# VHH binders against Elongation factor Ts, mitochondrial (tsfm), part 5

Target 1, 309 residues: Elongation factor Ts, mitochondrial (tsfm), of Dictyostelium discoideum (Social amoeba) (q54lv3)
Amino acid sequence: PTELVVQLRKKTQSPVQECKKALQASNNDMDGAIKWLLEKGKATAEKLKSRVSAEGIISVLVDSGSGKAVILEMNSETDFVSRGDIFRNLARDISKATLSNPISGGKLAENGILELDPTQVENIYPIKINITNEDGVAEEMTIKDSIVRIVSKLRENIVIRRASFIQPLNNNNNNSKSYISSYAHDSTSEKKDVGRLGSIVQFEYQGDCNNMNSLKEFANQLAIHIVSNSPSVVTVNDIPSSVLEECKNNNKNPESLYDDMVLYEQSYMYSPDHSVKQYLEILSEKLGIKNLSVKTFRRYAIGETAERV

## First folded at step 3 (VHH)

Design p9 (from a1 with E109T P110Y; framework vhh_5c3l_4)
Fold by ESMFold2-Fast, scan of step 3:
Structure p9 (fold): chain B 309 residues (1-309), chain A 125 residues (1-125)
Amino acid sequence: as target 1 above (309 residues)
Amino acid sequence: QVQLQESGGGLVQPGGSLRLSCAASGFTFSSYAMSWVRQAPGKGLEVVSDISGSGGSTTYADSVKGRFTISRDNAKNTLYLQMNSLKPEDTAVYYCAKDRYDFWSGYETYYFDYRGPGTQVTVSS
């Protein structure tokens, strides 16, 4: 009947004709109709998954209370979809669900980063989404099912390309403290939580900071620096042996790579006369803390390789 | 490789109408969102309208909303802009673009390859 079609469309945002078919196939059972639409959406997503998904957004989210963070790349076929609020809000909600729910079989890597397989992210439940943008209509589902619904609505291949979970530092020193900052570049948005480029930076320091606002300001600025200058490693000692071997094979001085790939050796964009390493030392002294350092960072760009070299 | 050729511009009186066309080649047209972008004399680039790859979603700048209509024919690899109720302020060179955001410039700059000089639209009495 007409009233059930209206209710189903409001709940799922599926096209009217598909809602009619779902209700007919389910003998007007609302739950059965929702399941029918989901199964049809899964079939559609399978058919579309071979299509190129080169556009997208990066989502960054930090939980300062727990000392954890998520960086996520979601791809779409077109940039029109990736610019849209539905897609961006889905990415935000996926990041939030990932941050809030345990990952089965996950373990802390030594550098504080856990690389997540897209399938691990897809299996997370619940994600709470509000497709209708109305109060009281938010629905809980798996992340995979949320993607299927958006694929069905937009008829584009939409994928989770990669995700990283930044774990809290394992601090066994009484005076060791941590702070995490993030940045996503979107010139039109003040939120700085989604964009085409993003970074997360995890800091460690010892002692009591005499000005937390100054530390937070610096941490945010370093996240911007990382987005802009694209380092690959924190220190010279972190350069992979494969990169060093390539330099030797090409008779090039490894030092020629320092300002391109080593965060600490880069000229700090907010104080260009200092390297990042030198500025950390200056700031430590100003703030009355010791050993202010970057423990790890992650930087994502749309269309970049998924592996850190 | 990417080629975009605009046509349909001209001189028109205020309140008149024009339809612009863009013939696209060298890429999978239906896989990319497309835009119409204009540059008025002495001004920067302005994105006037966007359309999704499927044609199912469109957006418009506030300056043209309700007057312009973007559409596409994916079977013919052609993008259109129907311009109604034209104003002197609409005078500009119009370009079609295969969209990509520039990191540093946001909406003001797109990574796109438009081959021609665009099509000139002049609204004058």
Scores: ipSAE 0.000, ipTM 0.145, lowest interface PAE 18.3, mean pLDDT 78

Design q3 (from d6 with S52Y S99V; framework vhh_7w1s_2)
Fold by ESMFold2-Fast, scan of step 3:
Structure q3 (fold): chain B 309 residues (1-309), chain A 123 residues (1-123)
Amino acid sequence: as target 1 above (309 residues)
Amino acid sequence: QLQLVESGGGLVQAGGSMRLSCAASGFTFEYAMGWHRQAPGKQRELVAKISYGSTAYDDSVKGRFTISRDNTKNTVYLQMNSLKVEDTAVYYCAAGEYVGYDWDLSPEEYDYWGQGTQVTVSS
């Protein structure tokens, strides 16, 4: 009946024609129809798995209470899908779920950031996620099932390509404090939490800050700087040996790479007469704190390979 | 029962503007919504489409027509500016399933149709 189709669509947000087929196959049993749609979606996702997903969004989220942040790339075949609210809201919900649950596996990078590359990203699939239906009721499912559902709904290959996680500081003896900022560019919302480019940045400092609003403003501005100027590493000492070796092979001075790839050596976009490093020192003094520094950052653009820091 | 009802049609002079509204009654979903038109003696054509926050337009109306949606009211609008005699047609509101690869003005299946509203542009 039409009433059951409306109810099933409301619960699953699946296409109307698929809801009709599910109800027919399940003799109008709602639970059976929901299961049918999930199995159909799994089959569809497998068939579409080989198709190129070059569009998408970067999702960024900071959980200041836990001292965690995530940056995550979710891809679709077309930009029409990736600009839509259904796709963007799922990316937001996935990011939120990953910060509320333990992450299994991954590679711990040099500055304590946890990375899930394309071979490891499925480690988040078992995590539970809450999806709010059109009735305003939250339904719990796995991240994997939520992706299957959206693939079935939008009929595109939709994948999570990679994610990186900032973790809390583990330094009880140094009285170190942390602040995390994030930025997503090309967002239409005030939150700036999804877009085609994004960054997450972890700051570390000691002492009592005399103006937290100034620190927060700077932290947000540096996240924007990172998106705009695309550094690869925090300091010159973080430049990969392979990059230095290539520079030597081409008879180039390594200093020629500094303003392109080293965050601390870049001219700070909000105070261009200073490098980022110099501005951190000035701000530390102004705020009455010690050793204000960038512990780690990640910058994602749609379709690029994640960089080591 | 989902019903689509168009309003806002009528007679307008060339160069004028008109806004069409499509109100969905009953229960509605986030579908692909489109405005189609059929001129006398011609086939029905898709003029503008909105789905999941994205829009697309036929080249003949691009820059002159704007499609928008108010999800709270279950209403979609077509704002028509700089109207031409060639825009004279019966305009139909339609709702249907999104199909990813076919997200442009290529033909697609629409499940629900309005009754149509006449737009006449005089010279």
Scores: ipSAE 0.000, ipTM 0.265, lowest interface PAE 12.5, mean pLDDT 81

Design q5 (from d6 with S54Y S99T; framework vhh_7w1s_2)
Fold by ESMFold2-Fast, scan of step 3:
Structure q5 (fold): chain B 309 residues (1-309), chain A 123 residues (1-123)
Amino acid sequence: as target 1 above (309 residues)
Amino acid sequence: QLQLVESGGGLVQAGGSMRLSCAASGFTFEYAMGWHRQAPGKQRELVAKISSGYTAYDDSVKGRFTISRDNTKNTVYLQMNSLKVEDTAVYYCAAGEYTGYDWDLSPEEYDYWGQGTQVTVSS
């Protein structure tokens, strides 16, 4: 029946054809059809499990010359808008403006990451946008004004939820070098610079690398690893005391947290018989460098925070 | 209950223009609507989408094709300009809601389909 198909779709957000198959397989039993969809779940069931209350994208941008980077979350009402070029290009342009006009007075987090207030980001000037897509009509305005103009064009509410600015490493030692890599997932862009998941990783090392292409390849792969495996901290010593207290209160060994939240202790996805820490040591030796380490990383996912901005 | 009726296909010469129409009838339900095409021996691909005041296009048609809708008639249009022989395909109107986490280039995200209309571009 058509009414049952409509009801099942509203409950599950599954495509109508899958709902029809589920109802046929379950002899029009709604509970059985829901179970069938969950059991046979592919992209649709994964979307249902991963569904967030707000849509949007993560934008990542690295300036290798200055050693700076920005990671930004922007939200829209619908998934379709957040995957479209107008919204994605706005996010890219906001990241560019933020990178070019560093905000002083942001809240300093661990390892030199500056957490930016969305209001501070909105007050940045200039951002250059081209609303009409005509040559030579780019306008300069505040980021806040650019959002208002694009809201008018797209007819959806658009907000900046959060942003982080990654500061250059203070490399006062002649033998200390840095490299920053980024990755955004679910992007059709060849640059992989916008998507629903994103990461930025800042590396430090000493000496002259004998193969920069191998180092860059590893850096890019570790950014992908961070997106996929969702670590919270770099080393065991970085685990917050609040997390350790929760572990103690639940009668759990803190070491049980290592595989889930500590980057260095995770099995490296491109060499699963090694931890990330072990692989860094092996790669340092291969490349003829010393002390190759992750100084900081940031990972954003749409819907990750329950707090209002 | 949702029905999609397509019109406007046919034969056109390279460099010409053609407009496809898709009339939707049935539920008062928010839909993303799109045009897909399938050339002989190839998989069906998304050409253009319209939803919630936004449009998106496949790179192969950007600047040449325009999708639009008339809300009073529940009709979606695909205006095709500067047509190429490579645009020859069966064009399908489709309706559904893409609210997933992945970029939607996949036909299976659409729940309702028209029967297709042939567009042939001659040299």
Scores: ipSAE 0.000, ipTM 0.205, lowest interface PAE 16.8, mean pLDDT 77

